VH-VL binders against Uncharacterized protein mtre-1 (mtre-1). Designs and how they scored, part 1

No score or structure here was measured in a lab: all are predicted.

Target 1, 142 residues: Uncharacterized protein mtre-1 (mtre-1), of Caenorhabditis elegans (q09347)
Amino acid sequence: YHQYRELKCSTPTNSIRGGPDRAECHLVLKAEELETGRPVPTGLGCWQEDHDGEEREYCDIVCPKSHTVFISYIDQGHRACFNFITYQVEKRNDEHVLWRSGKCLNSTVNYRIGCKFDDPFETQFKSDNEIFAHLRARARRV
Positions, changes and structure headers below are counted from each chain's first letter, unless a header gives other numbers; antibody chains aren't numbered by Kabat.
F, E and O stand for the ipSAE by ESMFold2-Fast, ESMFold2 and OpenDDE, each averaged over both directions (binder to target, target to binder). V2 = 0.75 x the mean of E and O + 0.25 x the DockQ between their complexes.
[cut] marks letters that were taken out.
Atom coordinates printed by the task and the answers are left out, and those that the model quotes come from them; centres of patches stay.

## First folded at step 13 (VH-VL)

Design s01 (from c4 with heavy chain S104G; framework fv_umesolerbart)
Fold by ESMFold2-Fast, scan of step 13:
Structure s01 (fold): chain C 142 residues (1-142), chain A 123 residues (1-123), chain B 107 residues (1-107)
Amino acid sequence: as target 1 above (142 residues)
Amino acid sequence: EVQLVESGGDLVQPGGSLRLSCAASGFTFSDYEMNWVRQAPGKGLEWVSFISSYGSYIYYADSVKGRFTISRDNAKKSLYLQMTSLRAEDTAVYYCARESYDFGTDSYAFDIWGQGTLVTVSS
Amino acid sequence: EIVMTQSPATLSVSPGERATLSCRASQSVSSYLAWYQQKPGQAPRRLIYGASTRATGIPARFSGSGSGTEFTLTISSLQSEDFAIYYCQQYNNWPYTFGGGTKVEIK
């Protein structure tokens, strides 16, 4: 369960090394969520989507200590990709959180900060559209 | 103390083969992407190959594709470069280098380098 | 492949002077650019990554700037230990590519 209300993103303007295009997104959260300093609820949520006749199961992993959400999917019995999104609270406006898309990599020290999860056996780069579709779905749960 | 130590450099004949090793210590090897970089005598740096933390992604410079193979053994904390069909232009000091990912800027760079091991290809 | 061009090839400066090194990419690498220092007989050492972020332990006299295709490394008040060869490297695209290097030597 994620307490997001609305996702607004800029158009990506930069080329990214072997990953999704970078975009800055603002998520509208309830003011009390920001004021209490309470982290995003932890837990693994999964769902299925059909992409070009292929079925994939997506899961998110929330790492509140690092203000990070990792998004992975299962393809042909293997975990194909962990993507991450860093979010930061804009102190000038407690109603907004800035999000940035990231790369799909195996583990690095930074990806494991504040999060307990197994590394994928193989990874693939994921498009921003898949990441933002997931975030939009979560942003509507309030 | 974080360090990388290369070994295996030698004098080899053109057309020969050689295997380089890189031993890691002082950090969790399986958390990091690794690279090989070489430097010919009196010349600049040339990137050779990349391997992801568990070997799912591997990339090579065009000059070595089909001749060199990068691999790693996370249990032994070691990185390898198998070189075949060696040419005079492969003569260089070979460095292994660890990629450090900066999470906040979504950016990388090689933060730790080994001391290098010299490969000389000559008849 | 993205070609990285460094200039000048050699820069002769005296201790206490400012050194400015240039690195140009044949196409945009955004901010995915690093600078390394190499002293004779030693492995390279990372100075700057993300075009402008100074690595841990690197003195404040080193600074990086630029984005896209034009990048600069500046060494203010050059010290004797700064005489070395400096390389830029892009890591926006595989293959990764290095510049040819700029040698900073004593006058």
Scores: ipSAE 0.006, ipTM 0.527, lowest interface PAE 12.8, mean pLDDT 69

Design s21 (from c4 with light chain Y91D N92Y; framework fv_umesolerbart)
Fold by ESMFold2-Fast, scan of step 13:
Structure s21 (fold): chain C 142 residues (1-142), chain A 123 residues (1-123), chain B 107 residues (1-107)
Amino acid sequence: as target 1 above (142 residues)
Amino acid sequence: EVQLVESGGDLVQPGGSLRLSCAASGFTFSDYEMNWVRQAPGKGLEWVSFISSYGSYIYYADSVKGRFTISRDNAKKSLYLQMTSLRAEDTAVYYCARESYDFSTDSYAFDIWGQGTLVTVSS
Amino acid sequence: EIVMTQSPATLSVSPGERATLSCRASQSVSSYLAWYQQKPGQAPRRLIYGASTRATGIPARFSGSGSGTEFTLTISSLQSEDFAIYYCQQDYNWPYTFGGGTKVEIK
């Protein structure tokens, strides 16, 4: 099992520093299935890229509409945080929206969430199961 | 460093039109949602309009819907408000305001404001 | 439309005293609330966002609290430069709405 029921992405409404208009993605969760400051299920997706000699870690969620939502860690402590990511779901206009994702067990790591237009990953998934399978595969590389 | 400068405010007769501009500097304009907020002389603040970072989403206050049009030009780092069918009730200082998303608090607030431009609608 | 109501309309306090300003929403806005300060002839300045987080550069004497429908801005020891009108604003939903303002006058 996994505790997420579905992933839904809307068309972009808000920007993020350094990114284009972002899609609002929400995970439908029960309150009792989400505990802040606790480790999330193993296998949710984070992956690493080399950017001109700098190793960076990203966590991404593929949006079914037009964008890949990603969580970017650029702080040097981020490597300790992947097993302690907690998705915080807020109710806004009667919708559950994924805004703030994750914190380290013993500290606060500021996360940056962005969406990228024309990301090829967005068109490759049709369901939450495919998205989470993809993210689990990436997380095993962390 | 980070600055918004409004222009275009003028004296206009009822039924007239006017275009306001807001020039941004010191930050990456295309990363931010923008808003227009107005304030009638001696009165409080009233939100007028919102535009997303690339113009995909636009919202208006009911009082201006159908008469005002918000737009932006990211290459020119400028925000615009085209006003038509102006009424005496539209007399106000018009501010452009940058909407800042803070991920840690999950909040949207106006962190940078212009100094305002006065629009007077009078016969 | 979410209606924001501020009280009192005018507050007169002496330097060094504590000032407490109230803001009420007609429906829950969770913690999606900001406070702004406006001095005569100037644009508004953001003080608080997310109901209780101080903006960068804002003195520690300013604090915000509350959630849901009732919010408070507190100035713990009023200084002469704090003469201004203070506005609350909800960022929960469009249309965004402001309170009518509280004018803080130094006695």
Scores: ipSAE 0.000, ipTM 0.528, lowest interface PAE 14.1, mean pLDDT 68

Design s26 (from c4 with light chain N92S Y96E; framework fv_umesolerbart)
Fold by ESMFold2-Fast, scan of step 13:
Structure s26 (fold): chain C 142 residues (1-142), chain A 123 residues (1-123), chain B 107 residues (1-107)
Amino acid sequence: as target 1 above (142 residues)
Amino acid sequence: EVQLVESGGDLVQPGGSLRLSCAASGFTFSDYEMNWVRQAPGKGLEWVSFISSYGSYIYYADSVKGRFTISRDNAKKSLYLQMTSLRAEDTAVYYCARESYDFSTDSYAFDIWGQGTLVTVSS
Amino acid sequence: EIVMTQSPATLSVSPGERATLSCRASQSVSSYLAWYQQKPGQAPRRLIYGASTRATGIPARFSGSGSGTEFTLTISSLQSEDFAIYYCQQYSNWPETFGGGTKVEIK
């Protein structure tokens, strides 16, 4: 069995919600059946480790280290995930990660993750094509 | 199951108005960007309009700009297209389509389509 | 707007043969290109996105290649269910534009 990470952003044109200061992506983490402490392949972007006697899975969040990452919403089929208790995002070794634990670790959950940046780009561009080109470039520069 | 169901297509006179609806089910509607795509009888596909997941960004094809209005109601899980000043060249099957973005490959495409609703503009 | 040109308009092939469909953009779209399949009376179905990434559930006989302005969709061993119209779409620039389609029909 493997844990699969499905990271998706809104279209490049919709990477920013509520103005130009924030990009938003969706992270879908599937249920896993890995034995505790077994590392996952690097290509999946997630790994397990112990945190004070609790098994946690950490997954890389694609967001520049100078930016702030936050979870704006989660979509879960049952009450397994609780903010700050069984999941949250944090900055670790100057990189952004999402961690999850407990029943949340064994559930398929959709996380809506924001990556906040300060960029006056809306005043820089006068056409949709220029805005889309800029957002596409930003989506790649993570 | 994940599905989109369009409704509202009808026969209308040139200059008339019509509202199309698209009902979403089986997924969190507010997480996805939505599009309208049309296809005239015997012709190819033409993109009509885009709306972001929360309505912050809306775009139209030049052929419909000023005449069509796209909107969405996330609480009702529905997408709409209000059409005014209809012309014979607007005759087409109208599809609503869900957009997905794969960040790892920096690519997207319309992954789920409705079956379409026919709009005929004729005298 | 970016104009997408598909060729040929109609491709006649026998089951088991290889079909190669071409799509040309009037200016570079990098790899921002998708392919769709449409059968009569049905909505389009996504086959390929990002020029070469096969969508989930799409058989391995479908493959996409190309970048910039020249793109190809290949069906390596045509099955009876593959007779349909195929459209390419660029999503590099607004407005998004589709090609005119290639009809793949039985010889």
Scores: ipSAE 0.000, ipTM 0.508, lowest interface PAE 17.3, mean pLDDT 75

Design s31 (from q2 with light chain S97Y W99Y; framework fv_rilvegostomig_arm2)
Fold by ESMFold2-Fast, scan of step 13:
Structure s31 (fold): chain C 142 residues (1-142), chain A 123 residues (1-123), chain B 110 residues (1-110)
Amino acid sequence: as target 1 above (142 residues)
Amino acid sequence: QVQLVESGGGVVQPGRSLRLSCAASGFTFSDYEMHWVRQAPGKGLEWVAFISSYGSYIYYADSVKGRFTISRDNSKNTLYLQMNSLRAEDTAVYYCARESYDFSTDSYAFDIWGQGTTVTVSS
Amino acid sequence: QSVLTQPPSASGTPGQRVTISCSGSSSNIGSNYVNWYQQLPGTAPKLLIYSNNQRPSGVPDRFSGSQSGTSASLAISGLQSEDEADYFCAAWDDSLYGYVLGGGTQLTVL
């Protein structure tokens, strides 16, 4: 069991559309707080980011059953979320590493970036390579 | 097969309450956003209410805010609409509808509709 | 009365092409995809077009959709008697936090 409550997410307009509203999704503060024995990314968590001179907290959301990761942040009291990537965790060279796996639903797209979100952090991710490199760089060794 | 079946409609006097139910079958109910849409006699469709897959987000049309409550029970595959303080203007056929999301186009649509249940508010 | 504007009626003869317009604003059609629903007499609505121009399985290719700016259009080519129905456009509205629909267009096949 994760220690934290079921995550409720919204867009900046206070809506969520087929995103991390599912009970299987967990806000990841520390990898060690996730239930062990499940294929989840290690090294994901929360971090601070500057946005127009204001610090915002960004947190990863893990959905183990669907192998999906969302990125979220707090904006004006609302947690804005967008689909980031599908993932699989493997133990390689004494490390847990995150990598993309499979397809989502009936689509070849394994993630989506909400074009309705006007967030500088989100606009940094323009391709599979950039998204995966960023997520992998935040992963930590076990 | 995928189906939605509404029930609970009837004839009721102004100021009274009714509760509508929508029974879902043939799909994983908890994966879908659900909506209520109504149609007054001889008129067009009017969106009434939205509930997200696990009930975290709920939205209402301005005409029903404060009077209607949408809810769902994923363990029973059932969507509800509690209608309080009914008015003559609420007379309509009420449809429940499933909203599908397509990742490839980032689009949404009501891909499955129930057959509707009739609510008549008359004195 | 309706947020999206459609003509109240349209008509054609078998084999003809008819077009039904739908006009909105920047908060709905200008920012979100348009869906079209067909309602045959005495029946529940059915999804006809989604994401402006996509057809669900089972919808003939003679039905097509388009969108430009704050307006959308449904085209029906090779009109058939079974196409006689009411047609509704719909889109999410970012300002209202809900769906808005057109008043419906009653199509008569003469």
Scores: ipSAE 0.006, ipTM 0.551, lowest interface PAE 10.6, mean pLDDT 70

Design s52 (from v05 with heavy chain R100G T102S; framework fv_livmoniplimab)
Fold by ESMFold2-Fast, scan of step 13:
Structure s52 (fold): chain C 142 residues (1-142), chain A 121 residues (1-121), chain B 107 residues (1-107)
Amino acid sequence: as target 1 above (142 residues)
Amino acid sequence: QVQLVQPGAEVRKPGASVKVSCKASGYTFTSYAIDWVRQAPGQGLEWMGRIIPIFGTAKYAQKFQGRVTMTADTSTSTVYVELSSLRSEDTAVYYCAREGYSLGDYYFDYWGQGTLVTVSS
Amino acid sequence: DIQMTQSPSSLSASVGDRVTITCQASQSISSYLAWYQQKPGQAPKILIYDASSLESGVPSRFSGSGSGTSFTLTISSLEPEDAATYYCQQHYTTPLTFGQGTKVEIK
């Protein structure tokens, strides 16, 4: 079930109606907080689910459904979290979530999460197939 | 397609500051982090830090903390590194480099051509 | 900080030779190691990332292997255009660190 997490988001400085909208959300995950089972405040929270035999923790990200979320960097003292292997963001039921697993679950990590308006003229530089091939290769090496 | 364009050279006196630019094109500027790596003449590569343009936030190597500043201008798709209190040992080629496609992967898939910063009296 | 040590510091080989360069990390970096090629007067160019993944457009004679603390870059059959300095880089954690470089010369 849900566990308490702190989310901090920056207000966009030049938000224009119908134009680009950029915001930064900072999710703080600490090992000590995971063990307390603290109540989840309304609109903020994490919960646990099984994913292909591995325990994952999913955390809500406050970002408009029409926007794209991404993790710009993670701040950690020792690298316990590996992109796409033990953490990533995704959409679930049209909501943005962060998930983490493995050693990343037991580490103190700060996630800097970007929330941006999709640019209709932007082109993808890598397809999902290329990303998945890369991820499978990395999973074999961890 | 993807290009990182830097000026060729800068000359400064000891004690001055230098600000080196890196203009990005051919990709979504705010989707990637840019790092700065320098190379003194005849020496190896030294990481200085990284900037995340979407946030304007940067992380610096401890050696440069306090005299380096990295900034980004999203309207011009340009990142900058400013190094203050220059010493002769700061004479080097300064490269900007784009972090790879996977988030949290700190390898560099595209590099600028480099700016030679010479610090001499 | 993770220290990266390359061996040898330089080598001289003939066209067609198999060349190997090694890289040691002071602590485990899993498979998060990249290799770069730098020719005189040019910026470094990526060859390999994640220890063994060949970058698009890089000739298949280049290959990487290793995990943990020990890594190898191999050029299966040296070509004249391969004369360059090669650098390993751990991309496991900040601060990012590079090996000191290995200069490959053609005799």
Scores: ipSAE 0.006, ipTM 0.560, lowest interface PAE 10.7, mean pLDDT 76

